# VH-VL binders against RNA-binding protein 12B-A (Rbm12b1): the designs that were tried, part 24

Target 1, 77 residues: RNA-binding protein 12B-A (Rbm12b1), of Mus musculus (Mouse) (q80yr9r283to359)
Amino acid sequence: FYVHLKNLSLNTNKRDLRNLFRDTDLTNDQIKFVYKDERRTRYAFVMFKNQKDYNTALGLHKTVLQYRPVLIDPVSR
Below, E stands for the ipSAE of ESMFold2; O stands for the ipSAE of OpenDDE; V2 stands for 0.75 times the mean of E and O plus 0.25 times the DockQ between their complexes.

## First folded at step 16 (VH-VL; framework fv_vedolizumab)

Design r4 (from q1 with heavy chain S54N; at its last look DockQ between E and O 0.97; V2 from the best seeds 0.82)
Fold by OpenDDE, look of step 16:
Structure r4 (fold): chain C 77 residues (1-77), chain A 119 residues (1-119), chain B 112 residues (1-112)
Amino acid sequence: as target 1 above (77 residues)
Amino acid sequence: QVQLVQSGAEVKKPGASVKVSCKGSGYTFTDYYMHWVRQAPGQRLEWIGEINPNSGWTKYNQKFKGRVTLTVDISASTAYMELSSLRSEDTAVYYCARDEGYYDAFDIWGQGTLVTVSS
Amino acid sequence: DVVMTQSPLSLPVTPGEPASISCRSSQSLVWSDDNTYLNWYLQKPGQSPQLLIYGVSNRFSGVPDRFSGSGSGTDFTLKISRVEAEDVGVYYCMQGTRYPYTFGQGTKVEIK
């Protein structure tokens, strides 16, 4: 189960995302920030291990993180 | 009001160095890439490099062959561009520009800093 | 480096008439994320450049709807449906797909 995170602050790190998804079982290796070459983008992919956590994540759509509403879209991988 | 305010005009001799500042205000300084672009008289815009104020990551136009150094002072919300071993062809207006972070588009520009290199 | 070629370099226009500027890249500007990092800027006389269009066809905030961008791959166009006096300046296309970022030569739009 994958979600695509959009509109992330450049200040956002994996710990911040784990805090955002604190009601899920999420570890750093499940989070992948998207880079354009070596350049950090405002996007990330997060893999959840079960449907429950996935649904929880989707429910956090537009939660504000570092002054930016995080857009959370389902991904079919 | 989001804005970038650059330091004043500089006059330098060949071989000298110049350091231009760019102060951001009205936004979270560390949340946007800062680019530097120059424009020689009557010439097209030329990309110099960029910096991620949060991480300190930099990318430079190799044309400058290591003469450019980009830095930031987060506490002052200020970006700096230092150009060393100045040449007459470095005479230009230098701009800092904020990158909105999606299409690498520069949505906010400084007013420009004229750097004149002459003997 | 990716070479950006604009045409024409000079574009005299009668107010109210449309204008079209072409920008061609020496390589495709489509990145692996399927985005095209092609932006348009206007530099009015004595001013800093200002963003007009980002990502080929998205108008930046505050940009009048008479401006539009289109294109794909290596061929891009900026159109002004009805040129106004305030549109005078030099227009630049810029690619941000590959380093180093590069600009076109600029197209000087002026009123006849």
Scores: ipSAE 0.884, ipTM 0.959, lowest interface PAE 0.5, mean pLDDT 96
Fold by ESMFold2, look of step 16:
Structure r4 (fold): chain C 77 residues (1-77), chain A 119 residues (1-119), chain B 112 residues (1-112)
Amino acid sequence: as target 1 above (77 residues)
Amino acid sequence: QVQLVQSGAEVKKPGASVKVSCKGSGYTFTDYYMHWVRQAPGQRLEWIGEINPNSGWTKYNQKFKGRVTLTVDISASTAYMELSSLRSEDTAVYYCARDEGYYDAFDIWGQGTLVTVSS
Amino acid sequence: DVVMTQSPLSLPVTPGEPASISCRSSQSLVWSDDNTYLNWYLQKPGQSPQLLIYGVSNRFSGVPDRFSGSGSGTDFTLKISRVEAEDVGVYYCMQGTRYPYTFGQGTKVEIK
């Protein structure tokens, strides 16, 4: 169960994402920021252990985090 | 309103250093990469490097290896480019430019700072 | 380094006529994320560069729709459907796919 986070602030860290998804059971190892080479991007992937948490996360689409609406999309196969 | 305002023109002798400032306003300074680009007279634009103002991470064009240092002062929303061991071929207009964060496109540019290196 | 080659380097135009600028890269500009990091800038006389097109074909905010970009891989084109007097200046393509980021030589568009 993966979601693709887009439009993240460069200020966003894993703790910020755990707080965003606080209604889920999320730990740091489930969060991977995307880099282009060593350059931090505005993307991340988050894995959820169950359908309930995954659906909860998708429902937060466009929630503002650090002055940016976070886009949350399902990951295709 | 989003803008980048650079420090004024500099005249330097070969072997000296120059430090150009770039103050950002109207946006969250730490949320955008800052790039530096120069243009020698009659030449194409040349990328110098970039800095992540939040973390301090930098990447430099190897052409300037050891001569360029990019820094920021977050509290002043200001980026700096220091170029040392100046040569006459370093005479150029130096620009700071904000990276919008997609396609690494530079959406906001400073007005440019002329650095003249002459004997 | 990825070499960016523009043609023509000088483009005298009659107002109202179309213009076309070619940009070719020495390597594919498609990154592993399937994005193509090819951008176009205009530097008007005495001014800083300004962004026109990003990601091959996306017009930046406020850029007139007479400007369009196209291409893929290593071959890219900027078109101006009807050149106006305010379009004079030097046009640069830039790649952001691989370090160091590099620009083309520029294409000077001027009224003939």
Scores: ipSAE 0.668, ipTM 0.912, lowest interface PAE 1.2, mean pLDDT 93
ESMFold2 (binder alone), look of step 16: mean pLDDT 94; pTM 0.957

Design r5 (from p3 with heavy chain Y32W; at its last look DockQ between E and O 0.95; V2 from the best seeds 0.80)
Fold by ESMFold2, look of step 16:
Structure r5 (fold): chain C 77 residues (1-77), chain A 119 residues (1-119), chain B 112 residues (1-112)
Amino acid sequence: as target 1 above (77 residues)
Amino acid sequence: QVQLVQSGAEVKKPGASVKVSCKGSGYTFTDWYMHWVRQAPGQRLEWIGEINPSSGWTKYNQKFKGRVTLTVDISASTAYMELSSLRSEDTAVYYCARDEGYYDAFDIWGQGTLVTVSS
Amino acid sequence: DVVMTQSPLSLPVTPGEPASISCRSSQSLVYSDDNTYLNWYLQKPGQSPQLLIYGVSNRFSGVPDRFSGSGSGTDFTLKISRVEAEDVGVYYCMQGTRYPYTFGQGTKVEIK
């Protein structure tokens, strides 16, 4: 159960994402920020262990985090 | 109103250093990569490097062989580019430029700072 | 380094006529994320560069629709459907796919 986070602030850390998804059972090893080579991007992937948490996360689409609406899409595969 | 305002022109001797400032306003300074680009008279644009203001991470064009240092002062919303061991070939207009990180496109540019290196 | 080659280097035009600028890269600009990091800038006389087109074909905010970008892989084109006096300056393509980021030589567009 994977979601693709887009439009993240460069200030966003894993604690911020755990707080965003506080109604789920999310730990740091489920969060992977995306890099282009060694350069951090505005993307991340988050794995949820069950469909309830996954659906909860998708419902937070466009929630503002650090002045940016976070886009939350299902992973296409 | 998003702006990048750079420090004024400088004249330097070979072997000296120059430090150019770039103050960002109208946006969250730490949320955007800052790049530095130069243009010698009549020449193409040349990328110098970039800095992530939130983490301090940098990437440099290796053509400068460690002569360039990029820093930020977050409390002043200001980026700095320092170029040491100046040569006459370093005479150029130096720009700071902000990018979005999605396309690595430079969407806001400073007005440029002329650095002249002459004997 | 990825070499960016523009053609022509000088492009005199009559106002109202179309203009077309080619940019070729020495390597594919498609990154492993399937994005193509090819951008176009205009530097008007005495000014800093300004973004025109990003990600091959997307017009930046406020850029007139007479500007369009196209291409893929290693071959890219910027078109101006009807050149106006304000379009005079040097046009640069830039790649952001691989470090160091590199620019083309520039194409000087001028009214003849």
Scores: ipSAE 0.602, ipTM 0.901, lowest interface PAE 1.5, mean pLDDT 93
Fold by OpenDDE, look of step 16:
Structure r5 (fold): chain C 77 residues (1-77), chain A 119 residues (1-119), chain B 112 residues (1-112)
Amino acid sequence: as target 1 above (77 residues)
Amino acid sequence: QVQLVQSGAEVKKPGASVKVSCKGSGYTFTDWYMHWVRQAPGQRLEWIGEINPSSGWTKYNQKFKGRVTLTVDISASTAYMELSSLRSEDTAVYYCARDEGYYDAFDIWGQGTLVTVSS
Amino acid sequence: DVVMTQSPLSLPVTPGEPASISCRSSQSLVYSDDNTYLNWYLQKPGQSPQLLIYGVSNRFSGVPDRFSGSGSGTDFTLKISRVEAEDVGVYYCMQGTRYPYTFGQGTKVEIK
């Protein structure tokens, strides 16, 4: 189960995202920031291990993190 | 209001170094990339490099062959561009410009800093 | 480096008439994420450049709707439906797809 995070602050790190998704079982290796070459983008992918956590994550859509509402989109693979 | 305010004009001798500052205000300084662009008289805009104020990551135009150093002072919301081993062809107006990081578009520019290199 | 070539370099226009500026890149500006990092700037006389269009066709905030951008791959166009006196300046296309970022030569728009 994957979600696509958009509109992330450049200050956002994996700990911040784990805090955002604190009601889920999320570890750093499940989070992947997207880069344009070596340049950090405002996007990330997060993999959840179960449907429950995935649904929890989707429910946090537009939660403000570091002054930016985080857009959370489902990813179909 | 969002704005970038640069330091004043500089006059340097060949071989010297110049350090231009760019102070951001009205926005979260560490949340936007900062680019540096110069424009020599009658010439096109030329990209110098960029910095991520949050991480300190930098990318440089290799044309400058290591003569450029980009830094930031987060506490002062200020970006710096240092250009060493100055040459007459470095005479130009130097701009800082912020980039949100979507299309790598520079949406706010500083007023420019004239750097004159002459013997 | 990606070479950006604009045409024309000089564009005298009568107020009220349309204007069109071409920008061609030496390589495709489509990135692996399927985005095209092509932006347009206007530098009015004695001023800093200002963003007009980002991502080929998106008007930046406050930019009049008489400005439009189009194109794909290596060929891009900036159009002004009705040129006004305040549109005088030098227009630049810029690619941010590949490092180093590069600008076109600029197109100087003047009123006849």
Scores: ipSAE 0.909, ipTM 0.964, lowest interface PAE 0.5, mean pLDDT 97
ESMFold2 (binder alone), look of step 16: mean pLDDT 94; pTM 0.956

## First folded at step 17 (VH-VL; framework fv_vedolizumab)

Design s0 (from p3 with heavy chain T28E; at its last look DockQ between E and O 0.94; V2 from the best seeds 0.82)
Fold by ESMFold2, look of step 17:
Structure s0 (fold): chain C 77 residues (1-77), chain A 119 residues (1-119), chain B 112 residues (1-112)
Amino acid sequence: as target 1 above (77 residues)
Amino acid sequence: QVQLVQSGAEVKKPGASVKVSCKGSGYEFTDYYMHWVRQAPGQRLEWIGEINPSSGWTKYNQKFKGRVTLTVDISASTAYMELSSLRSEDTAVYYCARDEGYYDAFDIWGQGTLVTVSS
Amino acid sequence: DVVMTQSPLSLPVTPGEPASISCRSSQSLVYSDDNTYLNWYLQKPGQSPQLLIYGVSNRFSGVPDRFSGSGSGTDFTLKISRVEAEDVGVYYCMQGTRYPYTFGQGTKVEIK
């Protein structure tokens, strides 16, 4: 179960995302920041192990993190 | 109101160095890449490089062969571009520009700093 | 380096008439994320550049809808449906797909 995080602050780290998704069972290895070559972007992918956590994460769409509303979209392979 | 305010014009001799400052205000300084771009008289814009103020990561246009150094002072919300071993061909207006982040588009530009290199 | 070629380099227009500016890149500007990093700027006389269009066709905040961008791959166009006096200046396309980022030569738009 994957979600695509968009509009992240460049200041956001994995601890910030674990706190955002604190109602889920999330560890650092489930979080991947997206880079364009070596340049960090405002995107990340997060894998959730079950439907409940995935739905919880989608419900946080547009939650403000570090002054930016985080966009959370479902991902298809 | 988001602004980038650059230091004033400079006149330099060949072989010298110049350091241009760019102070950002009205936004979270470390949340945006900062780019530097120059424009020689009557010529196109030329990208110099970029810096991530949050991490200090930089990328340079290799055309400058290690003559450029980009730095930031986070506490002062200020970015710096230092260009060494100046040549007459380096005479240009130097701009800082903020990267909005989605298509590497530069949404806010400083007013420009004229650097004149003459013997 | 990706070479960006604009045409025409000089574009005199009558107020109220359309203008069209071409930008061609030496390589595809589509990155592996399926985004096309092609942006347009206007540099009005005596001013720093300002963003008009990003990602081929998206108007930047506050840019009038008479400006539109289109194109794909290596061929891109900026159109002004009805040129106004405030639109004079030099228009640049820029690619951000590959380092170093590069700009076109500029197209100078003037009222004739």
Scores: ipSAE 0.679, ipTM 0.911, lowest interface PAE 1.0, mean pLDDT 94
Fold by OpenDDE, look of step 17:
Structure s0 (fold): chain C 77 residues (1-77), chain A 119 residues (1-119), chain B 112 residues (1-112)
Amino acid sequence: as target 1 above (77 residues)
Amino acid sequence: QVQLVQSGAEVKKPGASVKVSCKGSGYEFTDYYMHWVRQAPGQRLEWIGEINPSSGWTKYNQKFKGRVTLTVDISASTAYMELSSLRSEDTAVYYCARDEGYYDAFDIWGQGTLVTVSS
Amino acid sequence: DVVMTQSPLSLPVTPGEPASISCRSSQSLVYSDDNTYLNWYLQKPGQSPQLLIYGVSNRFSGVPDRFSGSGSGTDFTLKISRVEAEDVGVYYCMQGTRYPYTFGQGTKVEIK
């Protein structure tokens, strides 16, 4: 189960994302920030291990993190 | 409002170094890449490099062969561009420009800093 | 480096008439994420450049709808449906797909 995170602050790190998804079982290796030729982008992918956590994540759509609403889209991978 | 204010004009001798500052205000300074672009008289805009103020990550135009150093002072919301071993060809207006984070577009520009290199 | 070539370099226009500027890249500007990092800027006389169009066809905030961008791959166009006096300046295309970022030569738009 994958979600695509959009509109992330450059200040957002994996710990911040784990805090955002604190009601899920999420570890750092499940989070992957997207880079463009080593340049950090405002995007990330997060893999959830079960449907419950996945649904929880989707429910956090537009939650503000570091002054930016995080856009959370479902992804089929 | 969001704005970038650069330091004043500089006059340098060949071989010297120049350090231009760019102060951001009205936004989260560490949340946007800062680019530097120069414009020599009668020439096209030329990309110098970029810096991630949050991480300190930099990317440089290899044309400058290590003469450029980009830095930031987060506490002052200020970006700096230092160009060493100046030559006459470095005479140009230097701009800092904020990258909004999408399509690598520069949505806010400083007013420019004229750097003149002459003997 | 990706070479950006604009045409024409000089564009005199009668107010109210349309204008069209071409920008060609020496290689495709489509990145591996399927985005095209092609932007347009206007530098009015005595001013800093200002963003007009980002991502080929998206108007930046505050940019009048008489401006439009189009194109794909290596061929891009900026159009002004009805040129106004305030549109005078030098227009630049810029690619951000590959390092180093590169600009076109600029197209100077003037009123006849």
Scores: ipSAE 0.886, ipTM 0.959, lowest interface PAE 0.5, mean pLDDT 96
ESMFold2 (binder alone), look of step 17: mean pLDDT 94; pTM 0.959

Design s1 (from p3 with heavy chain H35E; at its last look DockQ between E and O 0.92; V2 from the best seeds 0.79)
Fold by ESMFold2, look of step 17:
Structure s1 (fold): chain C 77 residues (1-77), chain A 119 residues (1-119), chain B 112 residues (1-112)
Amino acid sequence: as target 1 above (77 residues)
Amino acid sequence: QVQLVQSGAEVKKPGASVKVSCKGSGYTFTDYYMEWVRQAPGQRLEWIGEINPSSGWTKYNQKFKGRVTLTVDISASTAYMELSSLRSEDTAVYYCARDEGYYDAFDIWGQGTLVTVSS
Amino acid sequence: DVVMTQSPLSLPVTPGEPASISCRSSQSLVYSDDNTYLNWYLQKPGQSPQLLIYGVSNRFSGVPDRFSGSGSGTDFTLKISRVEAEDVGVYYCMQGTRYPYTFGQGTKVEIK
């Protein structure tokens, strides 16, 4: 069950996202940054293993990370 | 205020190199790609390449591969474009521009640096 | 390379009248993420280019409502509903869908 992260800083790494979602059980293999060809974008996908963590993540919509409100949307696979 | 300020005009002979600087201010320098574009007199804009200041990753227009080097000095919030083996056809205004990061749109431009290549 | 073709290349206008600029690409500008990387710039006389429209139809901050963008795939249009004297300059479309990024030839808008 996936969320689509938008508006990420180009400085954001997986540790930053694990900290954002610290109230969930999230590991690095659940996080995929989006590239346009080989160019890093401001998007990522995060997979959550259960609905509790998924709902927790959606509740963090617009949380500021590195000066940017992170947009968090549900995504079908 | 967000600004890109470029180094001054250069006059060069064929075969020389030029290095143009572009200092960013008023924003997080490493959060945006820096783009380089040139415009020969009376001609369209031509993309040269881009650099991710955070990682140093670059992409070059194939036309310039081997002659262009893009670098950054993060501590000075400054990007550089070096063009080698100059020819008279390289006479142009060279721009740096900030890429907003969604549509590869260049939202802030430097004032331009005229590079004149003549014997 | 994706070739960007603008029409007309020269556009004399009377202030208060509408203007329309066409931009066509040699390949679809829709990327696999469903975004269309088509942007418009204005270069006023003696100045650097400035962003007007990004992602086909989004006005950049501070751009007046008289500017609008439309189109899809390979066919795009920039419209100015009522041209003002400060709108003179060269308008460029640009694609960011595929490397290398490429610009149109420019459309010179001038007062007649």
Scores: ipSAE 0.588, ipTM 0.888, lowest interface PAE 1.5, mean pLDDT 93
Fold by OpenDDE, look of step 17:
Structure s1 (fold): chain C 77 residues (1-77), chain A 119 residues (1-119), chain B 112 residues (1-112)
Amino acid sequence: as target 1 above (77 residues)
Amino acid sequence: QVQLVQSGAEVKKPGASVKVSCKGSGYTFTDYYMEWVRQAPGQRLEWIGEINPSSGWTKYNQKFKGRVTLTVDISASTAYMELSSLRSEDTAVYYCARDEGYYDAFDIWGQGTLVTVSS
Amino acid sequence: DVVMTQSPLSLPVTPGEPASISCRSSQSLVYSDDNTYLNWYLQKPGQSPQLLIYGVSNRFSGVPDRFSGSGSGTDFTLKISRVEAEDVGVYYCMQGTRYPYTFGQGTKVEIK
């Protein structure tokens, strides 16, 4: 189960994302920031291990993180 | 409002170094890449490099062959561009510009800093 | 490096008439993420450049709708449906797909 995170602050790190998804079982290995030729982008992918956590994550769509609403889109991977 | 304010004009001798500052205000300084671009008289805009103020990550135009150093002072919301071993062809207006982070578009520009290199 | 070639380099225009600027890249500007990092800037006389169009066809905030961008791959166009006096300046295309980022030569738009 994958979600695509959009509109992330450059200040956002994996710990911040784990805090955002604190009601899920999420580890750093499940988070992958997207880079453009080594340049950090405002995107990330997060893999959840079960449907429950996945649904929880989707429910956090537009939660503000570091002054930016985080867009959370489902990915059919 | 969001703005970038750069340091004043510089006059340098060949071989010297120049350090231009760029202060951001009206936005979260560490949340945007800072780009540096220069424009020599009658020439096209030339990209110098970029820095991620949050991480300190930098990318340079290899044309400058290590003469450019980009840094930031987060506490002062200020970015710096240092160019060493100056030569006459480095004479240009130097711009800092905020990168919005999506299409790598530079959406806010400083007023520019004229750097003149002459013997 | 990706070479950006604009045409024409000089564009005199009668107020109210349309203008069209071409920008061609030496290689495709489509990145592996399927985005095209092509932006347009205007540098008015004595001023810093300002963003007009980002991502080929998106107008930046505050940019009048008489400005439009189009194109794909290696060929891009900036159009002004009705040129106004305030549109005078040098227009630059810029690619952000490949390092180093590169700009076109600029197109100087003037009023006849």
Scores: ipSAE 0.900, ipTM 0.962, lowest interface PAE 0.5, mean pLDDT 97
ESMFold2 (binder alone), look of step 17: mean pLDDT 94; pTM 0.960

Design s2 (from p3 with heavy chain S55E; at its last look DockQ between E and O 0.96; V2 from the best seeds 0.82)
Fold by ESMFold2, look of step 17:
Structure s2 (fold): chain C 77 residues (1-77), chain A 119 residues (1-119), chain B 112 residues (1-112)
Amino acid sequence: as target 1 above (77 residues)
Amino acid sequence: QVQLVQSGAEVKKPGASVKVSCKGSGYTFTDYYMHWVRQAPGQRLEWIGEINPSEGWTKYNQKFKGRVTLTVDISASTAYMELSSLRSEDTAVYYCARDEGYYDAFDIWGQGTLVTVSS
Amino acid sequence: DVVMTQSPLSLPVTPGEPASISCRSSQSLVYSDDNTYLNWYLQKPGQSPQLLIYGVSNRFSGVPDRFSGSGSGTDFTLKISRVEAEDVGVYYCMQGTRYPYTFGQGTKVEIK
């Protein structure tokens, strides 16, 4: 159960994401920031262990975090 | 109101160093990469390097590695480019530019700083 | 380094007429994420460059719809459907797919 986070602030860390998804059972190892040739991007992937948490996360689409609406999309494949 | 304001023109001798400042305002300074680009008289734009102000990570055009240093002062929302061992071919207008964060496009540019290297 | 080649280098245009600028790269600009990091800038006389088009075809905020970008792989085009006096200046393409980022040599658009 993966979601693709988009439009993240470069200031966002894993603690910020755990707080965003505080109604889920999320740990740091489930969060992976995306890099382009060592350059940090505004993307991340988050794995949820169950359908309930996954659906909860999708419901937070466009929540503002550090002045940016976070886009949360299902992963295809 | 987003803007980048650079320090004034500089005249230097060969072998000296120059440090150009770029102050950002109207936006969250640490949320955007800052790039440096130069344009010698009559020449195309040339990328020098970039810095992530939040983490201090840098990437340099290998052509300038060893002579260029990019730094930031987060509390002043200011980026700096220092170029050492100046040569006459370093005479150019130097720009700072903010990276929008998608496609590595530079959406806001400073006004430019002319650096002249002459004996 | 990825070499960016623009054509023509000088483009005199009658106001109200279309203009077309070609940009060709020495390597594909498609990155492994399937994005194409090709951007266009305009440097008006006496000004800093300004962003026009990003990611091949996306108009930057406030850029008139007479500007459009197209292309793929190694061949890209910027079109101005009707050139206005305010469009004069030097147009540059830039690639951000591979370090170091590189620019084309510029195309000077001027009213004839």
Scores: ipSAE 0.667, ipTM 0.912, lowest interface PAE 1.1, mean pLDDT 93
Fold by OpenDDE, look of step 17:
Structure s2 (fold): chain C 77 residues (1-77), chain A 119 residues (1-119), chain B 112 residues (1-112)
Amino acid sequence: as target 1 above (77 residues)
Amino acid sequence: QVQLVQSGAEVKKPGASVKVSCKGSGYTFTDYYMHWVRQAPGQRLEWIGEINPSEGWTKYNQKFKGRVTLTVDISASTAYMELSSLRSEDTAVYYCARDEGYYDAFDIWGQGTLVTVSS
Amino acid sequence: DVVMTQSPLSLPVTPGEPASISCRSSQSLVYSDDNTYLNWYLQKPGQSPQLLIYGVSNRFSGVPDRFSGSGSGTDFTLKISRVEAEDVGVYYCMQGTRYPYTFGQGTKVEIK
């Protein structure tokens, strides 16, 4: 189960994202920031291990993190 | 409002170094990449490099062959561009520009700093 | 480096008439993420450049709807449906797909 995070602050780190998804079982290795030729982008992918956590994550769509609403989109695989 | 204010004009001799400052205000300084672009008389805009103020990551135009150093002072919300071993061809207006965050577009520009290199 | 070539370099226009500027890249500007990092800037006389269009066709905030961008791959166009006096300046295309970022030569738009 994957979600695509968009509109992330450059100040957002994996700890911040784990805090955002604190009601889920999330570890750092499940989070992957997207880079453009080594340049950190405002995007990340997060993998959840179960449907419940995945649904919880989707429910946090537009939660403000570091002054930016985090856009959370489902990823189809 | 969001703005970038740069330091004043500089006059340098060949071989010297120049350090231009760019102070950001009205936004979270560490949340946007800062680019530097110069414009020599009658020439096209030329990209110098970029810096991620949050982590200090930099990317440089290899044309400058290590003569450029980009830094930031987070506490002062200020970005700096230092260009060493100046030559007459470095005479230009230097701009700092904030990266909008999407499509690597520069949405806010400083007013520019004229750097004149002459013997 | 990606070479950006604009045409024309000089564009005299009668007020109220349309204008069109071409920008060609020496290689495709489509990045691996399927985005095209092509932006347009206007530098009015005595001023700093200002963003007009980002990502080929997205109008930046506050930019009048008479400005539009289009294109794909290596060929891009900026159009002004009805040129106004305030549109005078030098227009630049810029690619951010590959390092180093590069600009076109600029197109000087002026009123006849």
Scores: ipSAE 0.881, ipTM 0.957, lowest interface PAE 0.5, mean pLDDT 96
ESMFold2 (binder alone), look of step 17: mean pLDDT 94; pTM 0.957

